# VH-VL binders against C2 domain-containing protein 3 (C2CD3), part 23

Target 1, 169 residues: C2 domain-containing protein 3 (C2CD3), of Homo sapiens (Human) (q4ac94r1171to1339)
Amino acid sequence: SSGLLDVGLRYRRSPRTAEGVLAARTVSISVQIIRACGLQAAAKALAEREPALQFSATVGVNASVTTHLSFLPQGEQRRTHPVACSFCPEFSHHVEFTCNLVTQHCSGEACFLAELLEFAEVIFAVYHENTKSASDIISIESCKEYLLGVVKVPTKELLIKRSGITGWY
Key: E = the ipSAE of ESMFold2; O = the ipSAE of ESMFold2 at other seeds; V2 = 0.75 times the mean of E and O plus 0.25 times the DockQ between their complexes.

## First folded at step 8 (VH-VL; framework fv_ficlatuzumab)

Design z1 (from y1 with heavy chain S101Y Y102S R103G T104Y E105S; at its last look DockQ between E and O 0.50; V2 from the best seeds 0.00; counts 0 for: pae O 7.1 > 2)
Fold by ESMFold2, look of step 8:
Order: C-alpha cells, then structure tokens, then sequence
Structure z1 (fold): chain C 169 residues (1-169), chain A 121 residues (1-121), chain B 107 residues (1-107)
C-alpha cells in the first residue's frame, strides 16, 4: 500500500425501551474515519499518468474517503468532505450503518447479521478531488476525482470484540 | 423445540484425545454461534471457545489454544469439540451452548445437558 | 482477560426475602453481562442478558442492574426452587469469562 488510513469500527446495539426491555431488531455498525497519511506516493504515481496532478503531488491532495459496508446496497455508501492540500489529512468523521439482526440474503432466504459479519468487509476508497488554483474564478477540475487507494477491513472480529477494531490500514 | 443434545459420558486415558458432539435441532444452525464451556467437579464455568458455523470462524480461550479444535457439520447440524493430550485435570462436564441472538448478544440462551468426561489411568 | 468477581461466595436466605448478588468486572464492559442459574445436577440456565434484560420464560422476581464494572442480580422474593449456583459472565471481549459463582441456599 502507498498510504495508510486510520479507522475505527464498532458494533453498537439499539437502545432499550422505556421499561428497559431491549426490543429493537436493528443495530449499528459505527465507523470512524480519523485520518490518513503517506498519500504523496499515491499522488506522485497518478501524476506520472495525469499531468493535472503534478501540482497536487508536490504540495498536497484534496482527500476525501468513501465508506461502504459490503452487504449493504451501494446507495448506503457515505463520503467525508474533502480536506484540502494535505498528504496527512485529519477527517475526524463518523458514520453509522444501520443493520437488521435478520436480513435478506441475495437468494431471498433470511440471514442473520452474525453470518454476514463473518464474511463482510468495510471498504474505504480514498479520492483526490482536483481543483484549479486560487487564481482561477471557476474550476472545471473540481468535478474530477482520482482514486488514491482502497482499504478493506474485515468485520468478523466485531463478533468477539465489542471494544471494536481500531488502527492503521 | 430448540435443543442441543450431547452424549452423557466419555471415559479416556491420559495422553489420548476425545471428540465431543453436540447436535442442534429446532433452529437454523448456521445463524448462531456455538460455544463450549466446561465445569470441573466443584469448580466454576470455564469458556473453551466458539465457532460460527457458516464460515467456520473459530476463536479460543488461549488456555486451550493448540489442544482444542472446534468444528461443525452443517449437513447434520452438529458441532464438535476435540481435546487432545488429555490429562486428569481435564475431567469435567463439557457443555455446548448457543450464542444467543445473531449479531446482538452472545449470552448463552440454550445449553446442552453436558457430557461428563473422565480422564483417569 | 477480563476478570469477573462475584460476591458473596455463598448465602443462606429465608423464603420470601430479597436477595442481591454482586458481580464486578476488572474493566469497563458497558452492559455486556449475563447471569445464569445452575440448579444442582443441571446445566446452566440464562436468566438475564445485557445486564438487565430478562430472558423469556424467567420469573419476573429476577432482575438485573448495573453498568460499566458493577452489576447485580436481584431476586425480589426468594422461592424454594431458587436454590442454585448463580454465575455472571462477560461477553464484551473474548475470551468470555465467568465469575466464580454464588451458592444460594434456603435456611
């Protein structure tokens, strides 16, 4: 890998009812996207094929991160706001993915969350959003994004570790 | 009728191995973790390990790592625990227990009746 | 490993009395605690999960409370059939661990 992403994953149960009976059939997978580092190597590699990235590869990238839980639909994907001009951005971003304890399998058969977590991954994609310099009134390049890297973190450890999974990937 | 059925007793000599069975019925076997817990005479409960049947993901109490092996047979809804290099200190009742609701709680909501393993020369 | 310490080790009560059993974790474990009843010659039976949630089919004289490190099991009015060993267990982080147990008897 050309960079590292500091993330945290945690299983979070639904709140109890007013009588203290836990009746909810949904839970949350809490994802923290804390920071990244070492993005310059990825930016330089892309700049070899994309001249528009030469400046960013020298001074810093405008990084953002998408997050997707592998068994949820792509429409449940989340994205941070970009952090400008850095090879070591701090995101401090938190997302929650709601999941049912019993969910529909792709074959239509019911499936329990533990079975899904055994095989699943949280997928992070780190992008650079290229923009023109501050001297330009408008930036057509602000519509372009470039993939810097992908990180996949297995979820199976959440089955046995309620304190969660944290670290650099 | 959800239940876990275990053999009543096993007698083994030191240095041998044993493979204990736990047959599940009344629920979808692959939706819940299966755990193994032992209780030596006059002692407390000690967790050995657990297995998630669908993918075979296993995790063990470090005390038993290398000696205990958990497996499942999904076609018969049966969990197995093999314990090798048996010693007299392994004499205990061995329970299988279901890991509660899928993805929500690992409290052991269904227990087998236990298998008494006696290890003596 | 998270150590679960129960108190008292044993206890003798009169019928109808209120009983409180204690369980302390060596670190904060949120509410990931279960309580089991084990009658003589039987396998354990789940009473309470998530520190305070009553398992289906368990009499409502049983209740659980606590969070973080200190947990209790309460029997509001002890019955003769409540003679048993009682175990607490954490399921916050592997390995799952049990307390040493509390033996409840009727005087």
Amino acid sequence: as target 1 above (169 residues)
Amino acid sequence: QVQLVQPGAEVKKPGTSVKLSCKASGYTFTNYAMHWVRQAPGQGLEWIGGIYPSGGYTYYNQKFQGRATLTVDKSTSTAYMELSSLRSEDTAVYYCARGGYSGYSDAFDIWGQGTLLTVSS
Amino acid sequence: DIVMTQSPDSLAMSLGERVTLNCKASQSIDSYVSWYQQKPGQSPKLLIYAASSLQSGVPDRFSGSGSATDFTLTISSVQAEDVADYHCQQYYDSPWTFGQGTKLEIK
Scores: ipSAE 0.426, ipTM 0.748, lowest interface PAE 2.4, mean pLDDT 84
Fold by ESMFold2 at other seeds, look of step 8:
Structure z1 (fold): chain C 169 residues (1-169), chain A 121 residues (1-121), chain B 107 residues (1-107)
Amino acid sequence: as target 1 above (169 residues)
Amino acid sequence: QVQLVQPGAEVKKPGTSVKLSCKASGYTFTNYAMHWVRQAPGQGLEWIGGIYPSGGYTYYNQKFQGRATLTVDKSTSTAYMELSSLRSEDTAVYYCARGGYSGYSDAFDIWGQGTLLTVSS
Amino acid sequence: DIVMTQSPDSLAMSLGERVTLNCKASQSIDSYVSWYQQKPGQSPKLLIYAASSLQSGVPDRFSGSGSATDFTLTISSVQAEDVADYHCQQYYDSPWTFGQGTKLEIK
C-alpha cells in the first residue's frame, strides 16, 4: 500500500517596484519534506518480486525522496539524502526552486507562474536504496534503488496562502 | 484608460439574489486577478473573494462561502458576483478591484466606482 | 483571520504639517501591506504597496514604512486634497483584511 508524506510548500515573490511588477522576475518555491510513514507495506509488496528487499521490508528501508515541479525541466529534480533503516523516516529536508514569474513550461510556451500553479503538482517519489558490493564484478551497477511510491500534491492553494500548504499526503 | 465600470445601484428584496457586474477595459483582462470588496454603511472594507480569470480559480472569504459566486466572461472582459439569500445586512457598496499582476495576490491597484446594493422591503 | 488595527481613529491637521498614521497586524505579515486613500463618495485608491513602495501616480509626499507587525503611512506636508479616510490592508493570507480606517481632516 502507499505510504504517506508530511510535506510543506510555500513561496515568496518580490514586491512590485515603482516601475511595475515585471521587475520582480523570480520567486522561490520552497518544499519541506518533513517525514514519511507507512513504508513497510510498500516494501513488503515490492519484496514479493525482489528477494533482495526481504530484509529491508522486515526491519526498515533506506528511504530517500525526489521532488519535481511538474512545469520545470527534468534537470530541476532534487533528492534528499537517504534516512537509514526506518519505516517512518524523518527527513527534515528543505529544497528551494527558483522560478520566473513568467516561465516556460514543458510545451515550450511562455506562461505566468500563477497560471501554471493552478494546474500544476509537486511530484514526490519515495525510494529505497540498496547497496551492492563494489567488488561484484558480475554487476554493472554498484547500487540499486527501488520505487516505493509516488505522491502528487496540487499547488493551486499557493495562489492565496503565502504561509503555504502543509500536511500529510 | 484602464478602468472597471460597475452599475450605480441595485435594489432587492430580502431572500432574493443579485448578480453584480464589473466590466474591465484598457488592459489584458486575463493577466490580473479580480476581487470583490464591500463597504456597509458606517463600516470598513470587507473582502468577499477573488477570481483568476485565466484558469477560473476562485477563492472566498468563509463568511460568504455558499452565498457568493464569482464568475467571469473572458469574451466581454466582465467579472460577476452573485450573492444569494439576501439580507438587510447585505446593504453595502460593492466594489470590484483588480488584484495581482501575473495572477498572484497583491494590492488592489484599480477599483470600480462601486454598486450600491440596497436590500429592503 | 489577521486583524489590522489602525490608529488614531481620526485626526485634524494644519496644512503643511507632517502626518503619521499607524497600522498594526495581529501577527507577522512580512511586508504584505497596502495603504488606500478613500475620499467621501469615492472608491479607494492605492497609495502604497509592499509596505513602502509608492504606487505610480501618487505624490512623493506619501511614504510607507514598517515590517512584520507595525506599519506607518506618512504624509510629509499635508495638502487640502489629502482629506480622506485611510485604510491599511494585509494581503499575506486569506481572508485579506482591512484596518478600520483613519479619518484625516484639515483644521
Scores: ipSAE 0.044, ipTM 0.636, lowest interface PAE 7.1, mean pLDDT 82
ESMFold2 (binder alone), look of step 8: mean pLDDT 92; pTM 0.946

Design z2 (from y1 with heavy chain S101Y Y102S R103G T104W E105S; at its last look DockQ between E and O 0.57; V2 from the best seeds 0.00; counts 0 for: pae E 3.4 > 2)
Fold by ESMFold2 at other seeds, look of step 8:
Formats: structure tokens, C-alpha cells, sequence
Structure z2 (fold): chain C 169 residues (1-169), chain A 121 residues (1-121), chain B 107 residues (1-107)
């Protein structure tokens, strides 16, 4: 609930579909993960239950962000490299998801990508990754990464805005 | 033969509503977006809104938000536009136009012949 | 809203002359521009999409060019049947907007 993430979403349309039945055309949905801020509050809240985070909650977290589209398998998720020791990291990260114009609903039925985007979301998860060193011996016995927050951005406006969706979330 | 067929004219009084129809034929109705565009006498073209018949997703020009309602009847391949609280400024030719394949916006490649709506007391 | 500004507002040309119509967008719209011909008493007809792609069935004397903000429609040798209003339209961001039109007449 704490912190904010500055992101941008856009798509690139494949060549215009010939009138009719060429269902294999693709689009590319680009996701930019620009930066985050306000991560100290999230780190401090988590450190109340995770002693391994107390140092990082004071000096800065090693933040990374995963991203995926809600209608794609989680194996398609992408991840930034961590940005060390910051509560306001700059990622400047770009990822492309290639999607078919005609695809499958979760029930297995064929549907248009636009039908999925009406209710879909891009999901961002922000993690802290502890540095493994002799001084971090407690982190050896704890979870390797810690979830600081989740941001969900609806995709429906992509249907009508080629300029995309940009802002803090 | 791809066609969009519209009735020729409608006459209405201010304060009433109208529901204009657009019958599609010669293509798979649910595969293409349908848009509505109007042209007042001696003026340019103005987009009202669009609908994706398969998913029913609608989107509107802010100018018409709350007054225009777009619907479809998939069984008859017919699109409808209802415009409420009519006023004399709504006097125009109203076109339906076929848009993008699979719900993505694209150029309007097929147009109906238009319905002349006259709003007068 | 993205404003599409056409120029000139009208022009009169002799048969066989080259005609250039301009359309300027208030912001960059890549190549998401279409051009329509509207003959007197008729509905619009698509000529050009994606700034430069010729719609099937349109005579090859019509061509389009431009990107970002500045777009042109060219008629290489104007014919009597080309008397019409010509509209540009952006389909980059909703609301989809049209230029005010250019009226083409034959002298």
C-alpha cells in the first residue's frame, strides 16, 4: 500500500489485418518501468516481522520489479535488475510482450485480444533482494526476496489510446 | 457484398429521444468495431462513439457522454445509436461506419449512407 | 483532443493538374491518419489509411505521405469525378477527430 511506481504502457500494432480471416496477426505491448519512490515505509513495515530487513529499512532497499499481463501465464513475467540501496530507485526498464490478435480465453475458447484487455491488468510486484554476504548471515536462513508492494494497472484504455497509459501508481 | 444500411430520415421534437439503426451484411458482424459519425448541415464530420459487438465494449466522445447509447443486436447484425434529450443542434446526417478488425481501432473502411435526423418543433 | 487542421479550405483546379492537400495534427500521431473523399450528396469513402497506404479500389492517382504531425494527400492528375470534400482523420487517440475538410472544385 506504501510507495509509488512510475510506469508507462503502450502497444505497437501489427500490419493491418487483411479483411477476413487472418487470425495469426500479432501486437506488441510495451511496458516501461521507470522508477519508484516511498519504499522506506514499506520496508519498515515489513521489517517489523522480518529482522533480516532492519538494516535495509534504514539505509535503502535493493529493489527490483516484476511485471506480467494478467491474461498471460506467470512464466511470461519479466523482471528488472535490482537497483541497490535506494528508497527511490530509477529502473528505466523496458519490456515487450508479444500477443496474438486472436487468442484463447481462460476457458480455451478463441477470442480477440481486445476482449481480454477490457478487463485485464498489468501487474507489477516490487521486491527487496537481500545482499548475500558474511554480514548478512540472518538472510541465509530467511526468504531470499521480500515483497514490498503490488501495483495493478488496468489495460482497457489501450484499446482507444495509442499514446498509452503513463503515470504514478 | 459488404454493406451498412440505414433508414433515410427521422424527424423528432426537442426533448425526445431517437434510436437510429444500421444493418450490416456481407461480413462477420462481430469481428469489426462499429462507429457512429455525424455531419451537421454545412459542417465537418464528428465522431460520436464506437462499440465492439463481440464484447459489447463501448466508448464515447466526451461531448456525447450521457446522451448517446450504443448497442448491437448480434442475431440481426444490427447496430443502434440512441440519442436522448434532442435539441435543434442535433440536426445532422448520422452515419454508421465499420472500424477495426478484432476491436482495435483502424480507419473507417465501410460507411452507411446516413440517416438525416431533423430536430424541430 | 487531437486537433486536425486542413489546408487549404478550398481550391479550384484545372483537369489534369496535380493537387496537394495538407493536414496537420496538434500532436505527434505517428502514421495513424486516414483520408476520406466525400462527393456531393454521398457518404465518405476511405482513400488512404496509415498515412500512405492506398485503400483497395482507389485509383492510383491518389497517394498519401507524412508522419508525426504533417500529412499530405496528393492527386497526381485531377479528374472531373474528383470534385468532393476531402477529410483527414486521426485514429491515434480517442476521441477520433476529423479535419474541417478541403473542398476541391474544377474550374
Amino acid sequence: as target 1 above (169 residues)
Amino acid sequence: QVQLVQPGAEVKKPGTSVKLSCKASGYTFTNYAMHWVRQAPGQGLEWIGGIYPSGGYTYYNQKFQGRATLTVDKSTSTAYMELSSLRSEDTAVYYCARGGYSGWSDAFDIWGQGTLLTVSS
Amino acid sequence: DIVMTQSPDSLAMSLGERVTLNCKASQSIDSYVSWYQQKPGQSPKLLIYAASSLQSGVPDRFSGSGSATDFTLTISSVQAEDVADYHCQQYYDSPWTFGQGTKLEIK
Scores: ipSAE 0.442, ipTM 0.755, lowest interface PAE 2.2, mean pLDDT 85
Fold by ESMFold2, look of step 8:
Structure z2 (fold): chain C 169 residues (1-169), chain A 121 residues (1-121), chain B 107 residues (1-107)
Amino acid sequence: as target 1 above (169 residues)
Amino acid sequence: QVQLVQPGAEVKKPGTSVKLSCKASGYTFTNYAMHWVRQAPGQGLEWIGGIYPSGGYTYYNQKFQGRATLTVDKSTSTAYMELSSLRSEDTAVYYCARGGYSGWSDAFDIWGQGTLLTVSS
Amino acid sequence: DIVMTQSPDSLAMSLGERVTLNCKASQSIDSYVSWYQQKPGQSPKLLIYAASSLQSGVPDRFSGSGSATDFTLTISSVQAEDVADYHCQQYYDSPWTFGQGTKLEIK
């Protein structure tokens, strides 16, 4: 393990339909990105290939996290704001993915959200963002980001746990 | 008519296994979870586990993990529960019950008539 | 596991009386409670889901209420065919659990 990410997953499905109100066709999957820790090992490994990262690997990284639901296009991914200079950043970030209860494959067949969640994952990618300095304003690549690690959390337990899925991964 | 049909009774000896069936009709079998619940004589209801027929995802009460196996046959709209290493304490009526639409856990809106399993020498 | 505790264990009522059955969860479960009627020798029948929603085909003398931990099934005017065992069940978190039941009789 090159670090840990503290996350939570929960779905919002209306348990009641008000009289005269049509049932919702969508569900929200709520993702909480709470914090990370232990990022130094990943930063040091990257610094072996990228000398510009040597200082950050010693003092702390500027971490941000992307969140992607595996059956959605990558254009639907979300990103936290970076947290400066830490190997144990706290993000306290909330993301909602709105999903249809019934969707269609490119093959044209209807597919229920539960079928997708049975095999799906929420994919978290943790990056270091290399910030510009006054000297770096001239450089085109001074705002480069580096992948520190990837965490995948299966969604299938959401089918049986309304309290959600939480913990370190 | 939406219904779940089960055999009336099964008799088994301790240490053997049984495979109970539940035939669904009147609805799209793969759109709903199927659950198994038992009721020992004079006792309350106890949930054993559930299966989502479309993807085959199973989930069990930990008490039965390792002894109960849930399967489905989509071509016949039939759910099965196999219980191994039978003991006299397994004597009960075993019900299948339809769960939530799209495989989500929900209240059990349709129940089979139950199969009385008797485990004795 | 979430424990569902029903009260009373048994109850005898006169025809036409209002009946109140209680079910208490060992932790907050929002409104994810169902109620089942089980007549002697029969399988359970769903009456109420989501704590207060009446299942299709169930007489409207049945109603449910409650949230969080305390739930109630009410029969506004008891009829002879209401003689049964009544079970509450939570479907908030696996394993799904049932209360021990309340036996309703007519005097």
Scores: ipSAE 0.319, ipTM 0.722, lowest interface PAE 3.4, mean pLDDT 84
ESMFold2 (binder alone), look of step 8: mean pLDDT 92; pTM 0.944

Design z3 (from y1 with heavy chain S101W Y102S R103G T104L E105S; at its last look DockQ between E and O 0.71; V2 from the best seeds 0.00; counts 0 for: pae O 2.3 > 2)
Fold by ESMFold2 at other seeds, look of step 8:
Structure z3 (fold): chain C 169 residues (1-169), chain A 121 residues (1-121), chain B 107 residues (1-107)
Amino acid sequence: as target 1 above (169 residues)
Amino acid sequence: QVQLVQPGAEVKKPGTSVKLSCKASGYTFTNYAMHWVRQAPGQGLEWIGGIYPSGGYTYYNQKFQGRATLTVDKSTSTAYMELSSLRSEDTAVYYCARGGWSGLSDAFDIWGQGTLLTVSS
Amino acid sequence: DIVMTQSPDSLAMSLGERVTLNCKASQSIDSYVSWYQQKPGQSPKLLIYAASSLQSGVPDRFSGSGSATDFTLTISSVQAEDVADYHCQQYYDSPWTFGQGTKLEIK
C-alpha cells in the first residue's frame, strides 16, 4: 500500500522588519501541502490490524498532515486541518518555517543554513483522525489518530532553485 | 584576507584530462559554495558547476555533465575541477569563485585569478 | 535555462558621463541578479548583488536597479579606471547564467 502527496517547497528571504539586523538575517522555507491520493490502500492495510479503521478504509479517511523541518525542534512542526471522508483530500495548506542564516551548535561552533539544507529533509506525516461521537466522549480513546504514511523530501535542491521544488512524493 | 589561489597555466593535448586546483584561505571553507566559471578568449563567462564543501553536494551545467567533476579537500581548504575528454574549444581561463553571503549560493563575491588552460595538438 | 541578454554590446564614453548598462532576463527572477566588472587581464569583480546592493569596497558612483526581468547598472560619472567588460548574472535557478557582456571604453 502506498500514498502520494503533492507538495511544494520554496526558499524565500524574510521580509525586512522594524526589528532590524536580526530579521534581515533570516529566511523562510515555505511549504505548501496541496493534496494527497492513494490513501485507501494505506487505510485498508492499516485496518487489517486496527479494527477502528474498518469503516474509514471503506468510505474515506479524515486526513491531516504534519510537517516538520528536520533540523528544527519537533515542537516547530505544523499540522493541516483534517479533510473529512476522502481518499484524495485537497489541503491547499501553506506553512512557513523561519530559519536563521547562522545557527550555533551546542558546542558553540557556528553552522550556516546552507550546511543544514544540504542534509535536511521536510518530513510529512499523514494521519487519519477519528471523529468524536457522543458515545466516545466517555472514553479516552475518542480522539485517536492513526498514521497512514510518511513522506520525506530532501531540501538540498533549494540551494540551487529559488523557484522551488514541487511535485508528487 | 580572503583569497582563492589558482595555478597560472596548464597545457594539455586533446583527449586527455586536467584537474585544476583552487586553494581557499581567510574564511571557513565549508561555509560557502565553490563555483567554477570559464571564459574562452574574447568570450563571455560560462558557469560550469558548483559544490557545497560540507557534504560534497555537486551540481553542474548540463553542458558539462559527464565531463566535469568537482571535488574538495576540506583538510587543505582546496577545491578541484577535473575536466575530461579535452577538446580545443575547452581552451579558456578557468576561475574558481566563492558563492556569497551566509553560505547560500548568492552572487560570486570572491574570485581566483584564473588558470589558463590551453588544449592544442 | 534562464537567458540573460545585455545591451549594448559595447560603448565608448567621455570621462564624467553617466553610463547605463542593461540586462534582461528571459523570465522573472525577482532581484537575484549580480553585476561584475572585469578589467583587461583581470578576474571579474563583484559590483552589485541582489539587483541593487553595492558590494563592500565598490565606489558609490556604481549603482544597480531593476526587478523581475529588466535590470540596469549605472555609473554616475565614468572614470578612466572604469574601462572594463561588465557582466550581469542571474542566481535565481541553476544553471547560473551570465549575459554576453558589455565592453566599456573611454573615447
Scores: ipSAE 0.465, ipTM 0.772, lowest interface PAE 2.2, mean pLDDT 84
Fold by ESMFold2, look of step 8:
Structure z3 (fold): chain C 169 residues (1-169), chain A 121 residues (1-121), chain B 107 residues (1-107)
Amino acid sequence: as target 1 above (169 residues)
Amino acid sequence: QVQLVQPGAEVKKPGTSVKLSCKASGYTFTNYAMHWVRQAPGQGLEWIGGIYPSGGYTYYNQKFQGRATLTVDKSTSTAYMELSSLRSEDTAVYYCARGGWSGLSDAFDIWGQGTLLTVSS
Amino acid sequence: DIVMTQSPDSLAMSLGERVTLNCKASQSIDSYVSWYQQKPGQSPKLLIYAASSLQSGVPDRFSGSGSATDFTLTISSVQAEDVADYHCQQYYDSPWTFGQGTKLEIK
């Protein structure tokens, strides 16, 4: 809720991809998850109601980030590996979502990727993953992850910027 | 079959506004971006702005920001460009042009025949 | 703003000759370049998109090449009907911008 996430978005057409209305042509939506900062404030706010988070809110969180493109199925969600014990993690993580330029609705009508991008978002969720220990393996709460914040980045600027979108959100 | 139809001419006085129309037919209007490009007599092409009809997302050449307004009427498949505070330098042919087959290419694959706007006292 | 610079400003060619028109971008724009033909008194017509993809209905004597900053339009054997102004355009980043044009005429 109180963290900041440095991300980048762009799309590109494969050099071998032909543009056409009748084929399953694809493009990649590239997502860069660069780094976060300010996670201590988010961890402290959550620790007021989450006792398992109180230690990590003082010393550092084990942050990971999930990424979801809003018009793709939830199963297409991707996740970074956690970065241990930091309030300012560097992820340097790259994700590629493969999208068709033209897709079909259940009615058989074509839907262009541009129409989807006009309304869509890339949704990032930042989690803390509790450290497991021998004593924590016995406790179910030691296996929990805790949501620190959600960042949503609209994709519509990709329609006018082939160089991509980058910045803190 | 695919075509963009524009009125042939408009005459306006400086300081007034004009609203130019572009009627699309032969394709699904919301699948493609619509752009506006002008060409002063004896000059090159100048992009004014574009609109994505499905959600109404607009973007403009900063030269025209605050003077140009792009809209669409999805029910009539018609795009509009309003230009305010006209001056004699706005005398030009104004084209509407369709963005490529997916809207992602933004190459202008279909053009209207243009409306000649004359701004004079 | 990305500036597109065309060369030459004009040229005159004999029928059947090979014509090469140049366009240079002020920064790398990958392959997001289109080429248009504009005959006297007419609207522009798309010839090439994505630097090298031929638009449907365009004769195959037209071709495009290049990437990054330097792009060319080639007419392998110029015809009388090819008398026109030719413009390149980038669609890499808004605002979209056109080159100043190259006027092609037949001797």
Scores: ipSAE 0.511, ipTM 0.784, lowest interface PAE 2.0, mean pLDDT 85
ESMFold2 (binder alone), look of step 8: mean pLDDT 92; pTM 0.945
ESMFold2, look of step 9: ipSAE 0.435; ipTM 0.746
ESMFold2 (binder alone), look of step 9: mean pLDDT 92; pTM 0.945
ESMFold2 at other seeds, look of step 9: ipSAE 0.449; ipTM 0.768

Design z4 (from y2 with heavy chain N31S A33Y; at its last look DockQ between E and O 0.65; V2 from the best seeds 0.00; counts 0 for: pae O 7.2 > 2)
Fold by ESMFold2, look of step 8:
Structure z4 (fold): chain C 169 residues (1-169), chain A 122 residues (1-122), chain B 107 residues (1-107)
Amino acid sequence: as target 1 above (169 residues)
Amino acid sequence: QVQLVQPGAEVKKPGTSVKLSCKASGYTFTSYYMHWVRQAPGQGLEWIGGIYPSGGYTYYNQKFQGRATLTVDKSTSTAYMELSSLRSEDTAVYYCARGGSYRGTSDAFDIWGQGTLLTVSS
Amino acid sequence: DIVMTQSPDSLAMSLGERVTLNCKASQSIDSYVSWYQQKPGQSPKLLIYAASSLQSGVPDRFSGSGSATDFTLTISSVQAEDVADYHCQQYYDSPWTFGQGTKLEIK
């Protein structure tokens, strides 16, 4: 609510070749994390509880974004490079999540991607990573990341929007 | 034999509602989108919406959002379209049509019902 | 909404002539176009999907071509049974939309 994230999502089907016949049963969910804005309000709100954030809430945050597709394992989470000292960082980051059109469960029950996408979300978490200051001379463990916000984008429209889903969230 | 069977006609007064049916047979009902398309007399075709019977997920033409409701009964392989607050402009033939499978996205409409003529007049 | 514009609105052809029907999209839609034949008093019948793929059971005198915004349906040698309305339709982005149709008659 305090900031916005400019993202794009697209459904991409793998090219078909003679050796890639099984790959035609695999698609990609392409995620673009373009930029964010308005992060100062989030940083100020956190700084009220976390004194270590006072400087960053004034001058800019060191932002990074994690991306997770809700039906994939936790290990499929992806992360942008951090962008230093900005309340409106530009990430220009691209990730692809590989998905099967039909997935077998351990019980043998088939699950179509369309059924997964009806309830799924792409989950973005925006973090600030503070840096070591002279006041932290005793411990290297003073480096910590702080959650600035979470954005969830439903994937249902990908089923009927070949141009994809794009915009600020 | 793949078929979509619809009732032939319905007559309704303005301000009422109607629930049209489409009985599917000869294929796996839950693996294909079902779409609804209407055609006013002497006019073109207009897409109303679609439903994926597995899970009952629906998509609507915004023009019909709030008036049209698509549902299915998986046990009878029957799709339904309910249209409320009927107006004389809703007089048309209403078709059900089978769409895409496998990838969960719609493809072209390869099987059509014979249509139900809805007449709305006072 | 993506607008599909067909031309001509109607035409009359002699038996055996080559017929081309046009459909133009208001924006690029790749090849997500289908063509339907609708005979009087009947429901539409799929002829062509994916702009150029012939539906099973459709005579091979029918063909489709085009991409992006400009699409055509061609009947290489029109026959008496081809008297019908012809509709193009995009399925690129919701809402799906149809052209206004082209009426084909034999003179």
Scores: ipSAE 0.033, ipTM 0.631, lowest interface PAE 6.9, mean pLDDT 82
Fold by ESMFold2 at other seeds, look of step 8:
Structure z4 (fold): chain C 169 residues (1-169), chain A 122 residues (1-122), chain B 107 residues (1-107)
Amino acid sequence: as target 1 above (169 residues)
Amino acid sequence: QVQLVQPGAEVKKPGTSVKLSCKASGYTFTSYYMHWVRQAPGQGLEWIGGIYPSGGYTYYNQKFQGRATLTVDKSTSTAYMELSSLRSEDTAVYYCARGGSYRGTSDAFDIWGQGTLLTVSS
Amino acid sequence: DIVMTQSPDSLAMSLGERVTLNCKASQSIDSYVSWYQQKPGQSPKLLIYAASSLQSGVPDRFSGSGSATDFTLTISSVQAEDVADYHCQQYYDSPWTFGQGTKLEIK
């Protein structure tokens, strides 16, 4: 069977500038969130545990995806716009994470980005937002989102594959 | 002086294994990728695989996945390549080569050993 | 695998002539190309990395250019010590691959 999420990751050094120095100290990790599948089973399983969850079993879920690099603060996470009424949404979403080649731990020890990428992950979380009605707009419960699944993609292959990695996870 | 030192020659029979060594000196061994490249007589260069000593991550040319095993001994600054199920077409000069530092990305091979001639014959 | 194709297979030049060696990748590889010189009976020596960056200690008569799929190594004024095989290599995607080589001789 297919996985939950079709994604692509790429590691790009920043373009050189006339100054050369600042661009050489940063890189870009490009993340594509292409589409999802398996959401029907995920939504049905979750509905058995969450009585407030509501979706159309014949039309689909209202899916969105968050993306986070495991070594960055949670505030650096990004989110797609929701794709309504599908069990196989197409997101076609692209984000860029700008990273320094050298970071520093609380102990003052420097840490190179390559050392972080060896053990790091890109974490994707797929959410459903309940189907809204006009009478529910004011209700706090109508704004609740439900976690359908989490996908974690190791970043270490980016160290050896500059074209990136892609596939279903 | 930055150096990669390899034994001059090895002779092996088909079906056996060989473990080739590459001793590094003059630089911080754990900060650089180490690669293995072979060259059959009168032919071009073929990349076998690479390893970076910190973390121990290895990567192989798929042609050699399952036959080649790359290891390091950090205490002696020595890289090893073991090649199993030897065949006569494995006869070649085997080079070790230093790549880009672990603190950057794997880059071009800037330091090469002198090579070990492996002869596989009955 | 990314195939690197070199041309010509061999070349005979007079001293002081300008030499251009070509290397073509089977797909776009940006600038992740290196060039190596291999003299008879010796191991390869890095000349050029990142398509155009000259390695420290390499004479200024060597230069590299190109991007995407087409790359060149140029020797502005060939010398007797430049007799060697020349290899291009991509390090864009694993597995790293080499061209078949170009043999340079002096007439």
Scores: ipSAE 0.030, ipTM 0.628, lowest interface PAE 7.2, mean pLDDT 81
ESMFold2 (binder alone), look of step 8: mean pLDDT 93; pTM 0.949

